# Designs tried in a protein design chat: VHH binders against q9lmm6. Part 1

Every score and structure here is a prediction.

Target 1, 306 residues: q9lmm6
Amino acid sequence: ASSISKLVPKEKSDILTVSWMKQAMESLCETHNGIKTLITDLELPVSDWEDKWVDVYLDISVKLLDLCNAFSSELTRLNQGHLLLQFALHNLEANSPQNLSKAQSSLDSWKQHIVSKNPRIENCRAILSSLVQTLNLPKVKNSAKGKVLMRALYGVKVKTLYISGVFAAAFSGSSQNLMYLTVSNELPWAQSFMEVQNTMNAEIKNIFLSDGLTVLKELEAVASGVKKLYPAIQQGSIDPISLQPLKDSVTELSNGIDLVSKEVDCFFKILLSGRDTLLENLRSMGASTLQATSPKKAAGKNYRGF
Unless a header shows other numbers, all headers, positions and changes below count from the first letter of the chain; Kabat numbers aren't used for antibody chains.
ipSAE, averaged over its two directions, is called F for ESMFold2-Fast, E for ESMFold2 and O for OpenDDE. V2 adds 0.75 times the mean of E and O to 0.25 times the DockQ between the complexes of E and O.
[cut] stands for letters that were removed.

## First folded at step 1 (VHH; framework vhh_7sr4_2)

Design f1
Fold by ESMFold2-Fast, scan of step 1:
Structure f1 (fold): chain B 306 residues (1-306), chain A 118 residues (1-118)
Amino acid sequence: as target 1 above (306 residues)
Amino acid sequence: EVKLVESGGGLVQPGGSLRLSCAASGSIFSINAMGWYRQTPGKQRDLVADISSGGSTKYGDSVKGRFTISRDNTKNTVYLQMNSLKPEDTAVYYCAADLWYSGSYDYWGQGTQVTVSS
């Protein structure tokens, strides 16, 4: 079962926020740790029919690692803009012609930096499409443990794909990355997931149709604040009191990006750990017998010289 | 990096019509304002027309009533319909994009030649 209903915030305005992304990624970390525990508890048997489950997980996990790398790349890129904003704010406080010129130059650089494309984010659509094509609930006969595991893995995959699609849509600025997943009605959470997906996607699409420079709430607050300062900078006078809302927005964005980045890194490490666990299980099949038959090394004597 | 690609330029007779198009690519986010400027050799660029994302327009005095600017926000594309063309309209026409209504255009196309001659 997936705890997907928790992904819908109580307020629609909290959708597509860095705060929501932190919570969503944290939820993925929890979900994937649960799967690692389940695999251990089920004492995954070594048999011909189980090989397909291992291969499926390994193929999926490498693609998820690629998504994590893309998301980390974008978060790092957005964080690089923070220094430009801090430099601009420092110069705006000095309020001299030279400092205002430096501030405008820094804000122009930040604007260009934020609107530039990240090729890793563009590649997310191909990765997500590939993952969707492998989304199926395999029929497992005559194995209660196998049925429990496959149903759990399916639920994790659905949740992971949906959240990853939202991240890709937010970072790319394209609603085409949003997932419209069809899930098996055999599962008790299927209806709940469809309702969450429909509610979230409707609001996300509305945000994409609005007249914003970005779709992430905290980033848009910073962009809006910067946009409002341009007339004052052009006129050569800045009211120091008018800078506080932008300073607050810049701090909120920076803190949020750091928290999301930490959760993406955590998810990456969980995926690596899961892969290591499965690979170790494969080695326990005796596939490493060749290593066990390494030639004996000659024993040497230890001497102390004076 | 935002790239602007102009098309639709060419040779036309006085009194004729021409439609220029400019497609913006490379931007993750919507372009806030787009416009057309023109330049003849040895002169500075002059505003022909601009249009905001909200649809507000501004025209150069010499083209009012003859040229019409429009845009498709979903395609990040701007169009310039040029009617009743005069020899004085002969110039290289440049597409420009302003991401934040800063009053300064951040990105420029390579230009397309418009020649009005019999």
Scores: ipSAE 0.000, ipTM 0.227, lowest interface PAE 14.5, mean pLDDT 78

Design f8
Fold by ESMFold2-Fast, scan of step 1:
Structure f8 (fold): chain B 306 residues (1-306), chain A 119 residues (1-119)
Amino acid sequence: as target 1 above (306 residues)
Amino acid sequence: EVKLVESGGGLVQPGGSLRLSCAASGSIFSINAMGWYRQTPGKQRDLVADITSGGSTKYGDSVKGRFTISRDNTKNTVYLQMNSLKPEDTAVYYCAAYEPLSGYWEDYWGQGTQVTVSS
């Protein structure tokens, strides 16, 4: 089975979830972690395409590090909102007029906090657009190894860009960040990717048409739970048992955000390590090739003497 | 894109040997990890052996010490030398190729070759 099909969850409602984001980011970590093995396995010939190969990866990795930084910033911002939710829940349990007033104030602050704009997330659109412009399968005329490497890197680019676009769309609340990537039809996975992209983008567009506070399933579950409590808060009495679903949703969201944050941090570290490994392996291979091309040995002459 | 063509299957008596071959085309064989899997009816495929591009090998517990996987990059071929064959080794054997990067978009499989061990 193609690994691209793993991007589509069994239930379409799970497409924009922190659970999906955790799985998608894990997938990117696994993909990019393999770059060290790929670099090690290749006996890179000394040629002009080696510089282009290095430039392709290094340029992409810098931009991906910026995306990771933006995503981590948003995850941290959402976690700051968690403190407001915890304070609200604590006051709702106390069920006095003073505590209910504090809870409402905290929930209002939380709502404003999660709908507020994150400039780093807005910057993701420019980064993604820049990366899309580099999404061309390079033509390598002199090297079969170079062709295979360029195809592998192209596939990694496509996967990374699409997943990053979904993250940016989810965090920004704007479908403008969704990728509509065109892939080279000479690649056997091109049709499968286009089908996955079309299926996911159609459902994502439908989710964006909802009248919810957010497009992230777990975050919207919390928002919905909060909305249901406003009439009871206004009436001055809360049943503690009725708070359990909201508490469960808040816990689920917090745990999900933490897991996504962990995977984004891992991806960031992999990108940094990959850059260092790439440069070090290329230096090692260059030194080995240089030594191979410069044998310094006196030619033997026929021995004279009996 | 990789095409895999298996050969060498057949009928053999218990204690006998067979050598399976898998010829790869359409890609640079030397950078792919290669493996052999086997499947009996009603069961999922089970790893028999794999070999990385660098030559590191891994074997399933049931075949360790009896089977040897090797590769010949000049012939773009991976081999499975099967010794001391048992009736339990009867299965369809599949050749597989993996891209060096985990999570790549396609699975590369041969169409399989039947191995039958019986007296």
Scores: ipSAE 0.000, ipTM 0.162, lowest interface PAE 15.7, mean pLDDT 76

